# VHH binders against ATP-dependent (S)-NAD(P)H-hydrate dehydratase: the designs that were tried, part 38

Target 1, 310 residues: ATP-dependent (S)-NAD(P)H-hydrate dehydratase, of Phaeodactylum tricornutum (b7fxe8)
Amino acid sequence: MKTWNDGKTIAIERCVLPLDASLHKGSSGRVGVLGGSARYTGAPYYAAMASLQAGADLAFVFCAQEATLPIKSYSPELMVAPVYSASDFDPVRLVDDMVNEIGDMLPKLHCLVVGPGLGRCPLVMKAVARVLELARSQQLHLVLDADALYMMSLPVYRSSLKGYDRLVLTPNVVEYQRLFPKSEDNNGESMEDASDEELAAATIVRKGAEDRIIVDQRQVMSCGEEGGLKRSGGIGDVLAGTLGTFTSWHAILLDREAVSTEDLPLSCWTACCAVKRATKRAFDDKRRAMTAPDVLHHLGQALDEMTRED
Key: E = the ipSAE of ESMFold2; O = the ipSAE of OpenDDE; V2 = 0.75 times the mean of E and O plus 0.25 times the DockQ between their complexes.

## First folded at step 15 (VHH; framework vhh_7b2m_4)

Design w6 (from v6 with V34M G35A; at its last look DockQ between E and O 0.87; V2 from the best seeds 0.00; counts 0 for: pae E 6.3 > 2, SAP .675 > .668)
Fold by OpenDDE, look of step 16:
Structure w6 (fold): chain B 310 residues (1-310), chain A 122 residues (1-122)
Amino acid sequence: as target 1 above (310 residues)
Amino acid sequence: EVQLVESGGGLVQAGGSLRLSCAASGFTFSDYSMAWYRQAPGKQRVVVASISSGSYTKYSNSVKGRFTISRDNAKNTVYLQMNSLKPEDTAVYYCAADEYPLFSDEGLYDYWGQGTQVTVSS
């Protein structure tokens, strides 16, 4: 287990985008969140807000029409757009419109977080699959969480991102077992000799009491930072959003030829450390009353402490 | 300084054609979605056609099949080919640009031209 202090120097160098007052808006990260349905509005909000709190300049939410007003009501800081409507159901139009609307934005993003509050509508999944294909073709960094992980567990979509190395998956224990049935025992311990060619190129953040970073079905890092004793809903979304920022920074640094694709796991590890620290702070403040907004509240401070040079 | 300059407007008979042009400067044209709006006397400004940075096009129902929006990024210009013009197409036509139109309220584009008059006679 590595704590932040164990990897601080290299992580700051390779994963943290330097602050520069001369930069234009958006230069420090444009994160998209594809999620939010009539039933789920909180998850995409937490992800998007986390990305901003972590240090991204802009957060875009692509959601159902029915989710737009609620999400906008949560914060004026998010750019929120409807990309489909559950009430206006034209299957052909829904898929095409969604793909085209989101597709036009993909070149403007550094990372697309997919899954928080997305739901499991087959038509929406179909559209998302096409969006992922477009994203891949443009070499856009992707973070898949929640319902997007479910989507990847389905045979029809499993191979869609085969060999894609700008991909981060964020499964919890149950989701991981679903994605990789032979990779862990009943206790969540990694089993050797499990091979999955379809997602081998992805960086996996296996969430738990101890977050594990897995590449090519091997654990390469683990987050030894202490979190809170309470696991409230929404913390996973906060992590997804935070990963969105760090992945965005990775994309930016990669474009600058300042880092390599091999540094992506370290970026993920750093994000995990940040969220754990934020969670710890939130828990210390509110204890049993802690909720996801409290973690969001402490995320910026946690990152500041992590990155400040004494 | 950002500028959008419309041209190509004028008087035309019903059934005729016009081609509007909008020359853009002062911003990265290829990153922006472009749109044509029109405002008839005593009416609100309404969207006629839009073209995204990725060349995805949308049309109002009133002009579908008659109007075509296109863009030339090398020339920083957006066009509106208007065929089969009708008297009800009479309006001031405005060119507009937006970097994130999906997230903008209707009619709240970042930049606007001064407009060009199109008059269709019976």
Scores: ipSAE 0.398, ipTM 0.734, lowest interface PAE 1.3, mean pLDDT 92
Fold by ESMFold2, look of step 15:
Structure w6 (fold): chain B 310 residues (1-310), chain A 122 residues (1-122)
Amino acid sequence: as target 1 above (310 residues)
Amino acid sequence: EVQLVESGGGLVQAGGSLRLSCAASGFTFSDYSMAWYRQAPGKQRVVVASISSGSYTKYSNSVKGRFTISRDNAKNTVYLQMNSLKPEDTAVYYCAADEYPLFSDEGLYDYWGQGTQVTVSS
């Protein structure tokens, strides 16, 4: 599958929650975003807002205290809470407190997106690693991007997610090579059977001009939808958040026994198609002036067109 | 309709103990964080203790080590065990519930009980 029209029928059947008159808020997806630091506040905003624009009912941002007010100022639609402060670290207690605060929310989420704007502070990464372990123990779907992918390049953190199949990784080409240095996609440089079994069960969204969907080192799908001619910062964050919504819908459908765990790659492919089509619309509208907010603005209509008119 | 009904208050001598209960109805209890607040005469209502849906507990400095919050999801009930009571603990104690307290402004829980009086005498 290369473009939305190639896979539309099966994707709508297996990946898209229908619009309905639900009596309960949150029934169409509850997405958490763990990210945002004193220095980086835009990335978690793009991810969380993309989750809402893609159709999730609720988006929660868990960030540094210093990022809380900026992110709330970007949109009143996001539920934003601090989970640590850069100016008031207590390293003895930071890990336990962060884990307990976020951990209370994990059962209320369908998906946790980790990484946008997170930073690479070792103490914060240690706390995030424990959050990931707790999320796994509750079978929560995870989307890892940005600094969370850096974490997965470190063996101490990578091993805790070995064999986890409710896991989506979103590397670009360079990040992919760091995560899978023995893969055949690493320019054929491996000397022996180049594989990394630890993350074999994860769904990999390798970002590029075509987004490649990879499971167990094998490409199972590709999204070749036309995007824009301009690279804008923040599009990766929009994709991570959109993946949050489609992964949440997958989790809901899985719990209803309507799909199987093997359908997660198709959900990821569908999200890639949505973001590419939204980007194309934003580029056609703004050309050289396009930025990530323009992609967000078009995401809902792109999805509406994708799921209607057949 | 949501209801939170406190019980277990009363008069007790300093150094004594009381156990407060709060029976909840009208919502999925296991999805909510629960808290106890208190309000002394002429003062602001302040948090005493909270327990999340995942059983993470927090205590104000003034009660830490003396009070214990707990919950029984099968009975839709939250408890506050109050030991080593002091006259300064005299207040109306309120039960409160909030689905997403991490994201709520301090002191702005979704639901509140009518309160139960605790009076600690010298």
Scores: ipSAE 0.247, ipTM 0.638, lowest interface PAE 3.9, mean pLDDT 87
ESMFold2 (binder alone), look of step 15: mean pLDDT 84; pTM 0.856
OpenDDE, look of step 15: ipSAE 0.313; ipTM 0.691
ESMFold2, look of step 16: ipSAE 0.123; ipTM 0.586
ESMFold2 (binder alone), look of step 16: mean pLDDT 85; pTM 0.862

Design w7 (from v6 with S50Y; at its last look DockQ between E and O 0.29; V2 from the best seeds 0.00; counts 0 for: pae E 13.6 > 2)
Fold by OpenDDE, look of step 15:
Structure w7 (fold): chain B 310 residues (1-310), chain A 122 residues (1-122)
Amino acid sequence: as target 1 above (310 residues)
Amino acid sequence: EVQLVESGGGLVQAGGSLRLSCAASGFTFSDYSVGWYRQAPGKQRVVVAYISSGSYTKYSNSVKGRFTISRDNAKNTVYLQMNSLKPEDTAVYYCAADEYPLFSDEGLYDYWGQGTQVTVSS
């Protein structure tokens, strides 16, 4: 499967949550985004907004206090909560409060996207690790991106999600090499013998000109949809958020016993297709002036076109 | 119909104890966080204690060590055990519930009770 048309029928059936006007708010996906620091505010916004544009009902942003106003100022559509402050000098309180506050929300989420704009503060990472453990214990779907991928590259955190099959990682080429240094040959192709037991259960979305979906160290599908000719910042965040929605839908459908865990890669693939198509539209519209907001702008339309019956 | 009904208030001597109850109906109680608020005459309403859907608790500094908030999901009830009561604790006590308290101002909680009067005499 490379192009949307190759898998459209099965993807719509297995990955797209049907629209239903009778449903209450939140029933079509509640996505959390854990990210955003004093320094980074755009990434969590892009991810959260992408989730909404993709079709989730609610997007929650868990971020540093310092990031709350900026993120809120970007859009009133996001629910933004400060979960720690960079000015807090009590590490125990910082971690505990963060874990407790986020932890209470986890049961209400269908997916937690972790990493966009998270930063690399050790205390925050410690808290995030605990959150991930809680999430896993509750069988919450997870999408890890950006700084969360960095976390997974650290030995202390890498094993925390071993065997967890409701996990999506979204590394670019560099991040992938960092996570799986032995998995690629000199040509950047996956090697069959390169096994990583710790993350083997995860679905890997290796981002690139062609997004590769990897399960159990094997490429199972790829997204060959045409994107833009410009690589702008934030597109990865848009993908992370979009994956949040599709992963949420997977969670919902899974709960309905309408799908299986084996369908998660297809959900990821579908998300990739959507973002590529959105990017293409954005690029066609803005060309060299294209930025992440343009991709966001076109995401809904792209998905609509993908899911409508001809 | 959604209802929060407070009970257990009354007149008590300083140093005494009261146990407030907030009985909820008309919504999925277990999914909601519940806070106890109080408003003294001429003062703003303030949070006293909070219990999340996951049973995480928070207390205002003024009541820490004296008040205990708890919940019984089977009974759709939240309790506030108030010990070592002081005249300063005199207020109307309100129960409020919210599904996403982290994202809501206290005043914008989804549901509020009518309140119960607590009077602590010196």
Scores: ipSAE 0.311, ipTM 0.693, lowest interface PAE 1.5, mean pLDDT 92
Fold by ESMFold2, look of step 15:
Structure w7 (fold): chain B 310 residues (1-310), chain A 122 residues (1-122)
Amino acid sequence: as target 1 above (310 residues)
Amino acid sequence: EVQLVESGGGLVQAGGSLRLSCAASGFTFSDYSVGWYRQAPGKQRVVVAYISSGSYTKYSNSVKGRFTISRDNAKNTVYLQMNSLKPEDTAVYYCAADEYPLFSDEGLYDYWGQGTQVTVSS
């Protein structure tokens, strides 16, 4: 299963929430993005907007207070909630206040995307780690990217997600090697890697020209869809947000008992196909001028084309 | 039938206090966040205060420190305690309820009350 046409029938059946009339907003996916700092405001915007463009009903951004105005200025479509202030920094209370602010919303989400623009302030990472523990206790699906992947390279934070199977990680090649050392080396005497068992249940989306879907150290799928000839900043954030939507749809379908937990990798594969096809459309349109907003512009259209004709 | 009914409005002198109530019926109140909005004559409606289903609160800068929002889920009611009232607080006050809050003037709330008049005299 390398291109959308190879897996289209089963992906539509198991991963795509049908368009239908509804009396209740939020029924087609509620995605939260925990990210955005005083310095980094674009990444959480791209992730949250990608969630909406991929078909989620609601997208929330939980960010630093200093990121609130920039992100609202990028688009009024996002529900932006400040969860801490970098300029009013109380090291004793920041963790508890941030956790309390986000915790009220966790039960209302289908998926939390963590990492885009988060930064690496140790106190913020400590607060985010407690949010991850709380999210796990509520069986909330998680997509970890960017600075959240950095957090997972630190043993103190990695161990808290041991065995969690509602977890998606989105490393590029370098990040993957940092998260799963010795994944490419079998010449040593020891084939055992105890640290890999901590995240063995997670679905890994290893990003590249071909996106590889990996579970328990084994590639189970790959997305070889043609993307485009230009690399642009922000496409990774678009993928993280698109994964937020497909993971949310997976959670909804799980609750309906229409799919099983083993279908999460297929949902991730489907998101990868959507982003690659959106990138191809954007590149065909813009060539050298393509940027991440162009990919966002084509994302909904690409997904509609993928799911409409049959 | 879903209903939000505001009460407690009226005429009060500057510096005085009022307590508004928003009584809800016809839905699972404990799942909903509630916002208070106000609209002065000839002006756009603006957000005043918000309380989440988990009792987290937010306030606009114009009322922070003077107004307090609270909820009683057993009575399906949200309150807005308004202290140190100013003539500029004169408006029709609306409560609104939604599962997924948007704390902004444009808030996308599913349910709205009909409003209660608050008039603050000098």
Scores: ipSAE 0.000, ipTM 0.299, lowest interface PAE 13.6, mean pLDDT 85
ESMFold2 (binder alone), look of step 15: mean pLDDT 85; pTM 0.865

## First folded at step 16 (VHH; framework vhh_7b2m_4)

Design x1 (from w6 with S33N; at its last look DockQ between E and O 0.62; V2 from the best seeds 0.00; counts 0 for: pae E 13.3 > 2)
Fold by OpenDDE, look of step 16:
Structure x1 (fold): chain B 310 residues (1-310), chain A 122 residues (1-122)
Amino acid sequence: as target 1 above (310 residues)
Amino acid sequence: EVQLVESGGGLVQAGGSLRLSCAASGFTFSDYNMAWYRQAPGKQRVVVASISSGSYTKYSNSVKGRFTISRDNAKNTVYLQMNSLKPEDTAVYYCAADEYPLFSDEGLYDYWGQGTQVTVSS
């Protein structure tokens, strides 16, 4: 178990994009969030906002038409795009429109976060699968959370990202067990005999009291940062968005040949540390009244403290 | 300076055809989604057709099968071929550009042309 201080030097060097006033808008990260349905609007907001608070320049939300107004009403800082409508449901057109609209944006993104508030509509999942394939073909970094993890648990979609090493999964204990039934016992402890080649190339952030970073079915890191005593809704979304930023930074640094693909787990670990610290601060501030917005509020400060030199 | 300049509008009889052009300058045209909007007298401006940077096209129901949007990136120009025109098509037609392919919200487009008048007589 490592705390931020244990890995601070190497993490700042390899995971944190330096601030530069001369850079154009978007150069510090463009994060897409594919999520948000008629029923779920908060999750994609938390993810997208977290990415901005973590230090990304631009956050895009691809969501259902019905979710656009609510999400826009939460914050003017998000670029919200309707990519399908539940009220005007043409199956063929829905999939094609969604894929093409999102597809046109993929080259402009450094990372796509998929899953927050996405829902489990089969047609939407079909479209998302095509988007993921397109993203993979373009070597876009991906963070899968929530309903996207559910999607990956389905046999029809399980192999879609086989061998893809620019992929981060963010399962909680239950989701992890669903994805990897032989990898953990009922207590969330790692079991030695689990083999899954389909997602072996992915970096897994197993969420819990202690966040674990897993690569090739082995725990390689763990976050020893103290969080809050309250588990409020939306914290997972905040982590997903934060991972979006750090993964974006990884993509940027990779393009600069400043880092390697092997550094992606460290980026994930750093994101976990940031969210834990933010959560701790939020909890200390509001205690039992803490909610996800409080974590968002403290996220920037947490990261600033993590990255500043005394 | 960003400019969108529409041309090709005019008076045409019902059943006739027009081809609108929009010449773009001042931005990387190939990276932008282009769209045609129209505004009839006393009505709100509405989307007619769009074409993405990847040449994916969308049409309003009212013009499907009659209108065709296309683009020439080498000429930085977007076109609207309008066939089988109806009096209801009478409007000022506007060209719009958006760096991000967003079709559903007029407010999301970055740049607009001055418009060109299309009048379809009975």
Scores: ipSAE 0.034, ipTM 0.554, lowest interface PAE 2.8, mean pLDDT 90
Fold by ESMFold2, look of step 16:
Structure x1 (fold): chain B 310 residues (1-310), chain A 122 residues (1-122)
Amino acid sequence: as target 1 above (310 residues)
Amino acid sequence: EVQLVESGGGLVQAGGSLRLSCAASGFTFSDYNMAWYRQAPGKQRVVVASISSGSYTKYSNSVKGRFTISRDNAKNTVYLQMNSLKPEDTAVYYCAADEYPLFSDEGLYDYWGQGTQVTVSS
């Protein structure tokens, strides 16, 4: 499956939630984004807005107190809540308070996207690790990007997600090498220990000019849709949020027993196609001037055209 | 069809105690987060205490250590135990319910009670 036209019949059947199935707010996807810090507010915004533009009904942002007002100011569509404060930092209580505030929301989500703008504060990472364990215990689908991928490169945090198959990671090439240092041939040297990989059950979206979908160190699909000639900051966040929507739809379809857990890679492939097509439209319109908001603007139209019946 | 009915308000001397109750109906109580708000004359309505569906509690700084929020899911009731009352606690107290209160603006809770008057005399 190289471009959308090559796989659209199967993808529409197994990955796309019908519009008319929704009779209640939130029934077409509830995506949480855990990210955003005092310095980095744009990344969680792009992820959450991409979730909405891709078709999720509700997008929640769990962020640092200092990021709350900026993110709310970017769009009234997002439900933004502080879950810790850098200026009122209490190392004894931060982890428990953050976990308690987020934990009450986890049963109300279909997917949690973790990482955009999160930062690498050790106490915040400890709190996030507990949130990930709690999310797993409830079989919540996870999309990990950015600083959450950094966390997964650290053994202390990686082991808690061993064998979890409702898990999507979105590394670029450099992040992938950090996560899977034994994944490629080392000039003829064997990598037989790769079969013990703790994250073998996860779906890996390795980002690039061609997005590769990898499970258990094997490429199972690729997205060769044409994007644009410009690499714009924030497109990775748009992809993370779009994956949030498609993993939410996968979770809904899984609960309806309409698909199996083996269909998650196809849902990820479909999200990659949508973002590439939206990027191509934005690039054709803006050329060198393209930025992430242009991609967001085209995302809904790209998805509508991908799924429209003739 | 949703109802939140507060009771237990009244007049009390400074230093005294009072227990408010809020009986809920018309929704799945155990799925909702509950809160108590108060509004003093000429002031904006402000949060006093909240309790999540998982029984996680939060308190405003002005009442922390003096007030206790609790819930009884079998009776669809939330309580506010108010101890060491001060004249500044004089207000109308409102019960509120919301499925997503963490994300709501102050005035955007889904459901509100009619309020019960608490008056603390000096």
Scores: ipSAE 0.000, ipTM 0.317, lowest interface PAE 13.3, mean pLDDT 86
ESMFold2 (binder alone), look of step 16: mean pLDDT 85; pTM 0.858

Design x2 (from w6 with S33T; at its last look DockQ between E and O 0.90; V2 from the best seeds 0.00; counts 0 for: pae E 4.3 > 2)
Fold by ESMFold2, look of step 16:
Structure x2 (fold): chain B 310 residues (1-310), chain A 122 residues (1-122)
Amino acid sequence: as target 1 above (310 residues)
Amino acid sequence: EVQLVESGGGLVQAGGSLRLSCAASGFTFSDYTMAWYRQAPGKQRVVVASISSGSYTKYSNSVKGRFTISRDNAKNTVYLQMNSLKPEDTAVYYCAADEYPLFSDEGLYDYWGQGTQVTVSS
């Protein structure tokens, strides 16, 4: 599958949660975003807002105290709460408090998106690793982007998700190389056929002009939808949030026994198609002036066109 | 439809104990964080203790070690065991419930009881 038309029928059947007027709020996807730090406040906003624009009912942002006011000021649509403070660096209290506060919310989520604007503070990464372990123990679907991908490049954190198949990673080319480096023995030879069995069960969305969907080192799909001619910051965050919604819908459909775990890559492919089409629409509208909010604006319309029954 | 009914308040001498109960109805109790707040005369209502849906507990510094919050999801009831009571604990105690309290400002829980008076005499 290369473009939406190639996979439309099966993707609508297996990846799209039907609209239903009888559903209560929250039934069509509850997406959490763990991210946002004193320095990086826009990325978690783009991810969370993209989740809503893609069709999730509720989007929650768990961020640093220092990021809370900026993110709340960007949009009233998001539920935003601090889960740690950079000024309160008691290592035991920070980790325990963050884990407990987020842990209470995990059973109420369908997907947790981790990484946008998270930063690379070692203490925060230790707390996030504990959250990831807890999320795994509850079989919660995870989408890891940005600084969470950096965490997965570190062996101590990567090993905690070994074999987990409710896991989506979203590296660009550079991040992919960090996650799956060529190995060498000490004699200087490349071990180019080495496999990273730790993340073999994950669905990898390798971002680019063509998004590649990779499972167990095999490309199983690609999204060749035309995007825009302008690269804009924040589109990766929009994709992470859109993946949050489609992964949430996958989790809902999986619980209904309507799909199997093998359908997660198709859900990821569908999200890629949506973002590429939204980007193309935004670019056609704005040309050189396009920014990530324009992509957000077109996301819902792109999805409606993609999923409309003829 | 939603009701939170406190009971167990009263007059007690300093050093004594009381057990407050709050019976809940009209919502899925196990999905909610339950809390006890108190309001002393002329003061703002402040949190005393909370217990999450996963039974994670938090206490204000003024009551740590003396008060214990607990819940019984089968009975839709939250409790506050109050030991070593001091005259400063005199207040109206309110039961409160919120599904997403992490995202709410303090004192803006979804549902509130009418309160029960606790009076600690010296």
Scores: ipSAE 0.253, ipTM 0.655, lowest interface PAE 4.3, mean pLDDT 88
Fold by OpenDDE, look of step 16:
Structure x2 (fold): chain B 310 residues (1-310), chain A 122 residues (1-122)
Amino acid sequence: as target 1 above (310 residues)
Amino acid sequence: EVQLVESGGGLVQAGGSLRLSCAASGFTFSDYTMAWYRQAPGKQRVVVASISSGSYTKYSNSVKGRFTISRDNAKNTVYLQMNSLKPEDTAVYYCAADEYPLFSDEGLYDYWGQGTQVTVSS
């Protein structure tokens, strides 16, 4: 188990995009969030806002039409676009329109976070699958969370990202077991003999009291940062969004040939450290009253403290 | 300096055809969604057709089947082929460019041309 201080130097060098006032808007990260349905509007907001608070320049939310107004009402800082309507009964049109609209934006993103508040509508899942294929074809970094993880547990979709190494999964313990039924014992300890070829190339952030970074069915890192004593809803979404930013930075640095694909786990680890620290701060302030917005509030400060030179 | 320059407008008889062109400069054309708008006298400006950076096209109901939007990224030009023209198609036609059309309000494109007059006589 490593704390931030144990890996600070290398993490700052390999994972944190330097601040530059001369840069154009968007150069520090353009994060897309594919999520938000008629029933779920908070999750995509938390993810998108987290990406901004973590240091991305732009956050795009692709959501159901019914979710657009609510999400826009939460913050004017988010760019929110309806990409389908729950009331639209033309399945062909719904899927094609959604895929084309999102597809046109993919080249403009550094990372696409998929899953927060997405729901489990079969038509939407079909569209998302095609979007993921497009994303993969253009080598876009992906962070899958929540309902996207559910989607990956389905046989029809599980192989869609086989061998894709610009992929981050963020399962909790239950989700991890669903994705990898024989990979952990009842205590959450890694069982080394379990192999899954379909998702072996992915970086897995197994969320819990201690966040674990898993590559090729092996734990390679763990976050030793102290979090809060309360697990409020939305913290996972905050992590997903934060990962969106760090993954975006990884993409940018990769394009600059400043890092390698092997550094992606470290980026994930750094994101975990940031969210844990933010959560700790939020908990210290609010205690039992802590909620996800409190974590968001402290996220920027946590990252600033992490990256400032003494 | 960003410029959108429309051409190809004019007077045509009902049932006739016109091809509009819009030459773009001053921005990365291939990254933008291009659109044609029109404004008839005394009416609001309305979208006629759009083509995304990925060449996904959309048309207003009033022009579906008659108009075709296309683009040539090598020439930084967007086109509007207008067939079977009707008197109600009479308007000033505007070329527009938007980098993030999904997130823009209707009619709030980043760049606009000066427009070209299309008149369809009965």
Scores: ipSAE 0.300, ipTM 0.686, lowest interface PAE 1.6, mean pLDDT 91
ESMFold2 (binder alone), look of step 16: mean pLDDT 91; pTM 0.923

